# Designs tried in a protein design chat: VHH binders against Flagellar brake protein YcgR (ycgR). Part 84

Target 1, 263 residues: Flagellar brake protein YcgR (ycgR), of Thauera aminoaromatica (c4kar8)
Amino acid sequence: MAELSTPSPASPAPLDGGRGDELEKFTLRGARQILQLLQDLITHRGLITAHTGGGHSFMTAVLKVDEERGRVVLDPSPDPQANRRALAAPRLTCVTQLDGIRIQFPLVGLGEGQDKGRPALFAPLPAEMLRLQRREFYRLQVPLAHELSCLLKAEDLARKPVEVSARVIDIGAGGVAVVVPTGAAEFVIGGTLPACRLALPDGEPIELDLEVRNLNRQTQRNGTEQLRVGLRFAALPRAADTRIQRYIFKTERALNAKARGGL
Below, E stands for the ipSAE of ESMFold2; O stands for the ipSAE of OpenDDE; V2 stands for 0.75 times the mean of E and O plus 0.25 times the DockQ between their complexes.

## First folded at step 9 (VHH)

Design K15 (from K1 with I110P; framework vhh_7pa5_2; at its last look DockQ between E and O 0.34; V2 from the best seeds 0.00; counts 0 for: pae E 5.2 > 2)
Fold by ESMFold2, look of step 9:
Structure K15 (fold): chain B 263 residues (1-263), chain A 121 residues (1-121)
Amino acid sequence: as target 1 above (263 residues)
Amino acid sequence: QVQLVESGGGMVQPGGSLRLSCAASGFTFSSYAMSWVRRAPGKGPEWVSTISPLGGSTSYADSVKGRFTISRDNAKNTLYLQMNSLKPEDTALYYCARDLDYWESGTFDPWGQGTQVTVSS
């Protein structure tokens, strides 16, 4: 029975695959960089959440990098079922944190064996590792009191233009998530919503193009149905990016101050 | 401050059993491989057993394989050594140690204070 430990817990869920192209600039692909980052995880004793698919994961650690054979050596689970799921998975998505920096990397071709008579899991060195500062993965949960909204220029079922004022529920460097009433508009994953307007408290709304990345239908406790729409910022000008980061920073500090004062 | 406190030692006849415990504090126990090391009278330290940080991999010196079982409870920050079929040659002061280099035999630090195991000859 594991318990939560320390104020810096592991990041159990991988980042959304729909951010893949926007994350490319934070992706390490050089063999030297990958070896150094893996060695840093060993040195700092990083605990890793390894996702095997189907909502399953297990805790592991990099025990060693075997440069001679081009592979990483992982701590097997004491639970044989977790090991079998890992060995059956086509891909392991490993997630960890190093000094507040999120590290994510795939392992493929996982095998079981022994290293100097010690049981271990093995995989070829990853071809890539994602290294993100907090700014690149953090999503602020927007307080209801801020009433942050985004005016969406979308289409209805009859492909007629409609404008929908959507409540923003979270915001990060790469996009927002909004909620709209079910049936307010038709949204297509991969579709573009041009010239939308994001209303921040400071100044005029930001005009931006949004791309639909995910859709989830929700039923609230009172029976009301709504649609959660995940939206990516297309090309975000520096001024707009600065305003969004400033909003996130100020709001986060205000929320942290209330949490400390409310203790 | 990092602390390791061994317990469970004692006097036992050949063929007997003992279970050693090591209580850890002052560091993140689950981040480290842990080892048992022993020092017999008049001898230097001898590696006995190692367990990986999450407990999935164990290893033993040939002299104890099949008789000793290392285990850990990361929720209780405790390392264990179950010793069965004890022999007079197992008489030693037993230490638990934080294994700084899981795969290399020469890097054990810090040490506990030790618990004495005496098997009558």
Scores: ipSAE 0.161, ipTM 0.643, lowest interface PAE 5.2, mean pLDDT 83
Fold by OpenDDE, look of step 9:
Structure K15 (fold): chain B 263 residues (1-263), chain A 121 residues (1-121)
Amino acid sequence: as target 1 above (263 residues)
Amino acid sequence: QVQLVESGGGMVQPGGSLRLSCAASGFTFSSYAMSWVRRAPGKGPEWVSTISPLGGSTSYADSVKGRFTISRDNAKNTLYLQMNSLKPEDTALYYCARDLDYWESGTFDPWGQGTQVTVSS
């Protein structure tokens, strides 16, 4: 009778595998701190994007923190399918913003039920919550194979409108870094590039306004000079934000899986 | 300024149906739970129904359960109350209210001006 060793539940993948040490300083692990932050989300009525994996997410909110039971109460999706996916997911990755600070936290052990006749989703309190200031947003290094691009609407030296197709090097919730050929356009730090188009693999390009935050000239090994442009999302629609986060999450998961020898 | 404007009230016979609407403005509608409260003549306010910010959770008073349906369109900043199988006892001024405490459901601010529903033969 071979004792089928029940595979030990895979330790929840660290939120950001590669920069774990750098993110530790921004990670809250104290029970009181976590409770306070969750309460702050309630107070400020922060909406949360909950990622369920597989490229799916839904919007939710923290409705209550139940300290006695050690659980968080979430607003179910009006979409039953989203709720089913959430309940089937081994882990939710919740992303929100409070006072310009990105907040990310995992929820494990999601269940549905009722309290006082009100349907809700329930999860144990998160073990950790990540707080990142805008400047400290995690940026995913975009795999070359993904060929992410951003169509920049810029001006040349003569102030003539030009469109530049730029390769996206890294992407985060707050913006993108792109590379362009030197001389392709004139960029000014603090300048706005309106109606740009970010191409993601999952659908139509996202139209967005970008603010130039930094410029770095880089010389490649082959002697070719390129301009690295750091761009901030000036006004990101909620739907676009969700798509970007989904892409980041999906890509990180894939990269981590590959790093573990699974792909 | 935060505003709630109810509409859709009227006179209906017993067994009839009405659909109330509430247009919200001046706040992030999708961030708040919303409620319907009614006040019958000579009676105090009675809670009717509440819907969560995203609409995934609804609750009803026992008096209206199975007959009324609360819903919302966050894109339109509009709250709805579908009322079916109306009874004379449902005659009241119906208010839309922003719920500041969804879980306890005891704090409403602001209230609309209300829309009159009269159920009479």
Scores: ipSAE 0.761, ipTM 0.904, lowest interface PAE 0.6, mean pLDDT 89
ESMFold2 (binder alone), look of step 9: mean pLDDT 81; pTM 0.822

Design K2 (from D32 with E104D; framework vhh_7pa5_2; at its last look DockQ between E and O 0.38; V2 from the best seeds 0.00; counts 0 for: pae E 7.0 > 2)
Fold by OpenDDE, look of step 9:
Formats: structure tokens, sequence, C-alpha cells
Structure K2 (fold): chain B 263 residues (1-263), chain A 121 residues (1-121)
């Protein structure tokens, strides 16, 4: 009877020590932003994994945000031992997901009590909340209505410079996928397209260098062939990165709201 | 389809006990607070008890405190109400309901069909 070793739940991969500077752009520190995000967790009924240290965690949820008292109200564990661990912990690391975005925040000063006869855990509002978009892998499917485009500076088969206006079909922190007509330009995987222009809805186009990472020929339902080009941001200014992230966040929120019947 | 189905009701003598069950389907059960509400003949609905989504927090009406215990098994998508020391005044149709806000709303959006509890000598 081979004891099926239940695979040990993979320890959450250490937050890759990306440079402290890179995480700052994803860190909310504003009181209103924090309150809003906590309220969103309530609205969306987000379950939270609260890590107490030592490899221990328990499931919780935000039940209420008490703005007057500056505290968050959490659902206690049905396991008394988990609650004891939580209360003994100097810090909780709370991890959850909202609309596909990983949210992480610390809670310090956890206490237990009752409000209106309801048992709960109480903690001061977090000083910061981290919203981590899995940069490397998450791609937002761009709504057709947004009409995002990227002006590609490429070469044709004769190595003559050409500019191709490409529709952006997905976007992430690391790059974009675009569609171009077949034969519009010659793309080489690993090649760099300098001084391209990404058009976002919120302002002037962003000038950036793009690296060709993937090429896929696609046949549309109407029989027309298109080339899907996966492009990596080769050099992205900080300001541009911020704009892109803002767009992604805003769009994801809107899409999710619509999916829930809210729009 | 979202559904709640109550069971476990019946006739019992004063001082007796019953255990009600509510089977939930069609939604993520652990994400919602659940409540019991009862309606006695000729009376309006009366809130009985609520339990948080994860089951760590419970609340009771004063009329049932110390006698009733709400619990849930999220793995089975089932809500329970253990009723002890039953009184004639506990006679009612008992409903399970999905609670949209455990803390403030007391708003229920989904109800079962109810199970009859009769306490009579």
Amino acid sequence: as target 1 above (263 residues)
Amino acid sequence: QVQLVESGGGMVQPGGSLRLSCAASGFTFSSYAMSWVRRAPGKGPEWVSTISGLGGSTSYADSVKGRFTISRDNAKNTLYLQMNSLKPEDTALYYCARDLDYWDSGTFDIWGQGTQVTVSS
C-alpha cells in the first residue's frame, strides 16, 4: 500500500527579490486607496490566506472596514489553534487575489474581540498593500473597443524601412502582442524594432523599443491571414511603465465588473 | 442553478431537540455568510442566526441564544442548525438564506423552501 505522499503544498515561491524599486510602483500607501481595496475585497468576497509564520496559515476574509476606528475586521478561523497562532504572531502576511491580481499586505497588532455580539479578529488598517501583477506572464486581452495600436518601425522584404500600424490584442508589463497584415513587414525573432509608438487611451503615444519574441500566422474566419507578433518591451521608461500598468488595472477592473453584471 | 434546500424539520415535544440542515448548490458556499430565518404562523419573519463564510463567527437572536447552535461544513456545502431545549414558541417554518453581508446588511438574496418545525405537547 504505497502511501501516496500528498505533495506538500508548494511553499509560495519567494517573492522574487525584484529590486525594491520595482515593487514600489505596485504598492498602495494612500489611506483612501487602501480602504477602497479592502472594501473591494469585501464586495468580491475575496478569501485571504493569512500567514502567521513558521509555515502556518489560515483562511480568513475581510468582514468589515471600520474607518472610524481605523481597523479591519477579519473572519476568525473555525480552528481555535489557528487563531491562537495568529494572535501570537507579531505580523500576519495576508495574501489574496482580486480580479487576477495578487494582493499582499501585512497586518500588525491583531486582536480578538466582539462587535455587536459577533466574534471577530481586529487589526489596524495596513500601512501598505501590494498589488502584484504577475508581470512576466499576465496578458490583458485588450477589448476591441479600446482600439489600442502600435506603430511599428520595421523593414520590408527589401529591407526598406516601413511603418506598420498594428492592432494590440494583448498587453502586459513585459510587452504586447499585435496583429499585422501578412506581408506588411518582415519580422525576425530576436530582432529589435526601435522607436515604436504604443497608443494608449489616456494620452500621447509612448515611444519605446520592441523586441520580436514570437511570430504566429493566423487565419481569420473570413480566410484572411494575419501575423500575430509577440513583442517585448526592450527599454521601457518608468513613466511609460506606470501608464501601462494603470491602463491594465483600469481595464481589468472594468472587464471584471462587466462580467459580474455590474455594468 | 443557485439553490438552498432545507431538511430535518418535524414534530417534537417541548424540551426536545432537532437538527436542521440546508444543502447549498450553485455558488461558492464558503464565500457567503449563511443565516437561518423563521416564520411562525401569523407572524413576520424572524432572524434566528448567522454564520460567517468560513464559520469563524456566529451570531444569534436573543430568543435562541444558548439553545441553538449554527454551524457549517464547507466541504459538504451544508449549513446546520442544532436546536436544543425547544419551546412551543419555536414553532415555525425555518428557512436557510444566503447573506450578502455578514456584518451590516442582513440582506438575503437566496432562500430555501423552508422546513417545518412544530413544538407541541
Scores: ipSAE 0.810, ipTM 0.921, lowest interface PAE 0.6, mean pLDDT 89
Fold by ESMFold2, look of step 9:
Structure K2 (fold): chain B 263 residues (1-263), chain A 121 residues (1-121)
Amino acid sequence: as target 1 above (263 residues)
Amino acid sequence: QVQLVESGGGMVQPGGSLRLSCAASGFTFSSYAMSWVRRAPGKGPEWVSTISGLGGSTSYADSVKGRFTISRDNAKNTLYLQMNSLKPEDTALYYCARDLDYWDSGTFDIWGQGTQVTVSS
């Protein structure tokens, strides 16, 4: 039988083990959180790249979790050689994603067998799972209490310079979204706003260039109109990137601490 | 829109072979188990075979074991049923179905229109 599916060249590779201390803050070790994350993979039908070592991998999926026996049940490969390699490996490193969240977990003690007469692979539940939101997809919803703002250096309809202080509603690795009163300035998709200033809670404002990516007009409940402006970082210095990532990480950590029980 | 389209049916003599195909579109094909189900004249639906989403696990009804082989090509979003040593009792309308629960083949949410297989002299 021919291989039924070939993994994409963009399939996730394992994260470097040399970053272990840096990754500990994203590592789940609670049994209930691990079970829930595995169940989420089943429900969303997540496809998993299982790395067997030596540059070899195969595609699999978690078919079910047998909580009573403490096991996961995996979809075998249609390639018998991949199955033999997986069974011989001391460890599988499983990599996948859900909605931009990178998930990685080890499986040890893989065995073969059947469940309800159907061939399957089995392994004990992983002792840990890494859950890391992917940087390029994530936008943090900014808590109102943080009062993040961005000073936009734009032009009005008469092409005269105008400065607009805009509230930041979300922030990510690649940009921000802000709200301004309708008519406060002329924004053009693709236009560049040089030398804007992003105010974070700690330190001095960050000077950066922004590119307008989208515009959305909104009417608030009190009848006032506002404009949501999606902005991309056009010239982001490394120091600025570091401060932005630190803000995102600290804020997400604080929000997760309030949401006891994990994922 | 989600769609399954069967093809490859026809008339064959007893002992002959056919290969059915089912083209899938509108969903991530490799994420779902897939089944073949058939309906013979005067009978209700009969489950024939199921294959897991990535193709590593297959199962068959006793009536077809050893004669039929289910397979899939996830790069082409296509499910297959190779039918060998066909008997008159295999005469039926054959459906491709998306299987929501690999471990209980009674839960199908999307079906094709079917392809007719007729085995007679």
Scores: ipSAE 0.049, ipTM 0.607, lowest interface PAE 7.0, mean pLDDT 82
ESMFold2 (binder alone), look of step 9: mean pLDDT 85; pTM 0.857

Design K20 (from K1 with S31Y; framework vhh_7pa5_2; at its last look DockQ between E and O 0.29; V2 from the best seeds 0.00; counts 0 for: pae E 6.0 > 2)
Fold by ESMFold2, look of step 9:
Structure K20 (fold): chain B 263 residues (1-263), chain A 121 residues (1-121)
Amino acid sequence: as target 1 above (263 residues)
Amino acid sequence: QVQLVESGGGMVQPGGSLRLSCAASGFTFSYYAMSWVRRAPGKGPEWVSTISPLGGSTSYADSVKGRFTISRDNAKNTLYLQMNSLKPEDTALYYCARDLDYWESGTFDIWGQGTQVTVSS
């Protein structure tokens, strides 16, 4: 359908090059996630502003991820002085946007060379990438076809353990919402459900602790009453957070590609 | 709609010069590598030159290296081919093409109608 006709600078100025703990929750360090995000930048033709320091920057793009050699291949600037500044810089701070989400990552050890007789800039894969979603507000509606479920280790009214398999209806970086039959378990706002299991479409279920944040009763079309339970992730390991973010990212990308109309 | 329109072809004597242009519309030009491909009479397509999305990297077929220069102006959504020291062998219909993969295969998904370059017999 309709496509963008005029590019603008890919991203605003970089966030602080030093690291505070506020940004750590948005930092991807898993090699598979980094490779996939770089590949997504290639697929979506993401334009990158590369900051070289001293208030200088140039536009670039990821042309290829060379997995065999563990490096990223960048489009050099047509301005030779920009290339010289980039090669002299101790690090390049790359800023871009993917589907409205801010991406930032460092490149160190930038070099100049050729691949297949074509000049390019090369750097080792980044050890980390910052992916800023405003997580507090975003909840992906889970497609029914994914049949995403969460096994809740809850209690009945007598405080006896019960297990409830709940369908996940939305998922965000901070939690999920599920539906359960009314009366399947007793839920208390602020209560903790330890060792629940979130089943993603690929891979083994994630074990995680959940905190009950809200409860809403709903009546289905067949007259059956269901309880919508809003659950926050508590004590989430980084590997689990990465898997959840990867699921959200890939599902969101697939839905956005459909909305744009495919190439 | 997505469109590539070539211009600047014509008749020229051997040793002459021409500058081809390709105007792009309907897509974000700076996202893509761009190529020139030519088809001589009775021949299949021959790759001529490719330029990276932001213009920092260029490559050429051996038959044109040193004589042709590819460039782009992303602000004007325009691809160029400066052709110097033209030879009769350069006679062909010249197409600009959107190149999906600068490094792997030079896969082209969108083509222009072409502009004829004729170097006198």
Scores: ipSAE 0.121, ipTM 0.641, lowest interface PAE 6.0, mean pLDDT 81
Fold by OpenDDE, look of step 9:
Structure K20 (fold): chain B 263 residues (1-263), chain A 121 residues (1-121)
Amino acid sequence: as target 1 above (263 residues)
Amino acid sequence: QVQLVESGGGMVQPGGSLRLSCAASGFTFSYYAMSWVRRAPGKGPEWVSTISPLGGSTSYADSVKGRFTISRDNAKNTLYLQMNSLKPEDTALYYCARDLDYWESGTFDIWGQGTQVTVSS
């Protein structure tokens, strides 16, 4: 009677943060810390975007932390299809924000069930949780091939409204950095650019308000001067946030796969 | 101001149906579990149903299970209770309540004024 060695549950893959070493200082791995942070998500009612892969995500929340069973209880989606995708996914990437801090963590081994007649999704406690302060939000360097652009509604030196098509060079949960030709518009740090349009590859442009946070003049190798503008999302609709997060996640995965020689 | 406003109550015959609504304002509705609680004349409050913040999980009292359906529209900040196969025992003032803990149901911090449901022949 050969004792079928139950394969040891594969250690959850590290958070695919491309810069693994830099993110380690922001990664919680202590059981107590993880439990506390999950409890904080409950207390502060942090809604979670759960990415299931394939460009799909759903909204959830931590309903309970079951320390005795070593599991987290999640709010199922009202969409049965989203739940099916979640259950079929080998890994969920959960993203949320508390008090301006981005929190990201993986869940592996998602299942559905009931407790006390209440339907829920269950997963083992995450092995790690990433906490990033706003200033430290990971920004994805946008591949040139993606040709992300942002239509900026700005003013020129004469305060005449101008529209500037800017290339997005990096993107994060909190904002974008773009490059514009020098003199294309007048930007003021702390100024708001209303009703801008961020173009993502996956659909229609996202309309959003942007706040100018940083200005940096750069000289290109060819001697051409350009202006790098750091922009914060002033008011990001939930749907837009989800799309941005999806894009970042998808792109990071693709870049990592390529770096590993898989593409 | 945080507010819950119930509507849709009325008089109905046994076996009839009603749909209650609760309009929420002054807070992020999608962050909270929501519940219906009823109070019959001369009786204490009775929990009826709870729905999770995103609406993916629902629970019911045994007395209403299979007859009542709780739902929510987070875009409209509205909670609903579809009541079918109503019985005289369902006669009560029905309250909408914000639930602070979906899993440990029963911790309510905000209540509406209630809507009267009367089931009588």
Scores: ipSAE 0.773, ipTM 0.904, lowest interface PAE 0.6, mean pLDDT 88
ESMFold2 (binder alone), look of step 9: mean pLDDT 86; pTM 0.867

Design K21 (from K1 with T50Y; framework vhh_7pa5_2; at its last look DockQ between E and O 0.44; V2 from the best seeds 0.00; counts 0 for: pae E 4.1 > 2)
Fold by OpenDDE, look of step 9:
Structure K21 (fold): chain B 263 residues (1-263), chain A 121 residues (1-121)
Amino acid sequence: as target 1 above (263 residues)
Amino acid sequence: QVQLVESGGGMVQPGGSLRLSCAASGFTFSSYAMSWVRRAPGKGPEWVSYISPLGGSTSYADSVKGRFTISRDNAKNTLYLQMNSLKPEDTALYYCARDLDYWESGTFDIWGQGTQVTVSS
């Protein structure tokens, strides 16, 4: 009586994403965390693009998380061919976004069935879920206490060069938002501000070129009008990028520590 | 403003067919499960049919199974109910309803005004 060694469930292939070590920081592997994130997808009604391979994908949603059975219930495609491809695929790569955060997770062992008389796709709970905050979209709200500033080299209405010291209100890998007094300079969306200087707390100001991406007039509670200027880093040296990233990371950590009741 | 507007109701003879439509506005239609619910005179509301957000999952009450077909066009923000082989018992005000839960709850948070379906000889 040869004990048929039940083949050990093949470890889900690692997400083919970039350098394994950096992705690990963003990978959820805890069962509770995974369940919570799946529930959040339901709560927020997040639609999912499920990739079946070969350039094929279909839209789906998590309809239910069945904790007792350790499975997710997915909305089938209205296209039977898409469902057939999904069922034939050894792995689905599910991609979605929640609150601006890209979420990616594999599903393996997809099957079709019914729950309460409703057709559905079923898969075991994912072993891991990747939460990728697009660095480009993440904007750290700069604490007022840090007093970050950016010296903008702009032009006034008369096209005379002016230097405007602007307070940085948020910063990300891709740029900064600043506030300037109304009328301090003329900004044109798509325009470049050359040789600006971003002041970080950790050293000398960073010289960089900035591209105007957004302009919003804001009225403060005191009735004062300010101009919020969204600026993209047009040319950022690697060293500058590193400094900015370090600042963001350090500040975020500090803020999180404070939020957790840490002094 | 979130709104559902039903149309396509009318009077038909037994054995006839109708197609109901429900136009959705004010929310991301493709992100919600939808249902048809009907209310006959002197009766409580009766769930008729369910469709999942993407339309891949449907269900029907036993009373309408095999006769009614629910569908949706997410590009048009429209829900449909094809009703065939209509019976006098199908006479009701038909409501389009947004399903609050994708799967378990027969709970609806948004309703249309309804469209009257009358099946009479």
Scores: ipSAE 0.866, ipTM 0.944, lowest interface PAE 0.5, mean pLDDT 89
Fold by ESMFold2, look of step 9:
Structure K21 (fold): chain B 263 residues (1-263), chain A 121 residues (1-121)
Amino acid sequence: as target 1 above (263 residues)
Amino acid sequence: QVQLVESGGGMVQPGGSLRLSCAASGFTFSSYAMSWVRRAPGKGPEWVSYISPLGGSTSYADSVKGRFTISRDNAKNTLYLQMNSLKPEDTALYYCARDLDYWESGTFDIWGQGTQVTVSS
């Protein structure tokens, strides 16, 4: 698929569904706001990845807003199969970026036809649009050399307290993902792990409460089982948030500087 | 710098075929609709064909429908016009143009220098 080609760097896959309630404050629902944002996409000629489900997507663009018919007009794919899948999908999840701001919106009721003799895809105006700065959706892949860890205060299978030192594999404004050996602790989706400790390279570990959002069991090629645990920050103090954002910013700049210098 | 450079023109007998190319540079090609426009001797500019930014929508002037095919390769930043069953009336300078508006064809901001197509017996 074209998710990692031009313009894949600008608009990757849809945001994790486990962050839906955290994203509500960034959701536009006013008709005037939605029309203005769609017009901004048209004016800046934003390329859009439209996800049809089942791992399929196609590239498109908003060509215009037809206010009289209450619909958006999209550029069809030159691939007829992509158009057929889009028309069969119960909804499209459209993802794009505008000047470092991530835009995501659903389209339902997609149809095909012509507008003034030009083939196009049509959908009713979206009822909502997400508008996020990169800081709100970005997850830094933690370099192995940093050996970032999080001490989890959890329970084992016998419901006894256990502390697990977990390697942090990614970190963002709203949480971390960690890996632990299978059986090191019992995790329950929706459960809270109080007083965990996130170790950043600068300063003392951050004490914070974590909520388990997802669990993924993995088998390494040597046969060893591990568990990927997605954890959300609960009630994060301003100072802790600032330290996390500083780590992400400095690390990303350092990685980008090496990429530019390496040509 | 922003450039559109046409090529592929020439002299051809009636009924013949030519394929025009337009190389784009200096801008994000896949973000723009593109058109071919021609200027025949003694006439003003005439819109020939249109293709949407990602290539899923095309349209043609009545005078060329069924004979000309517009296409684009966004990975190579190149626009094409396949011209079949050429007629003496198709003799013109052919321009590649960046099209600004899906609704209003003929709102072009950037043009190439053109490539001459001459159809004569």
Scores: ipSAE 0.258, ipTM 0.727, lowest interface PAE 4.1, mean pLDDT 84
ESMFold2 (binder alone), look of step 9: mean pLDDT 87; pTM 0.877

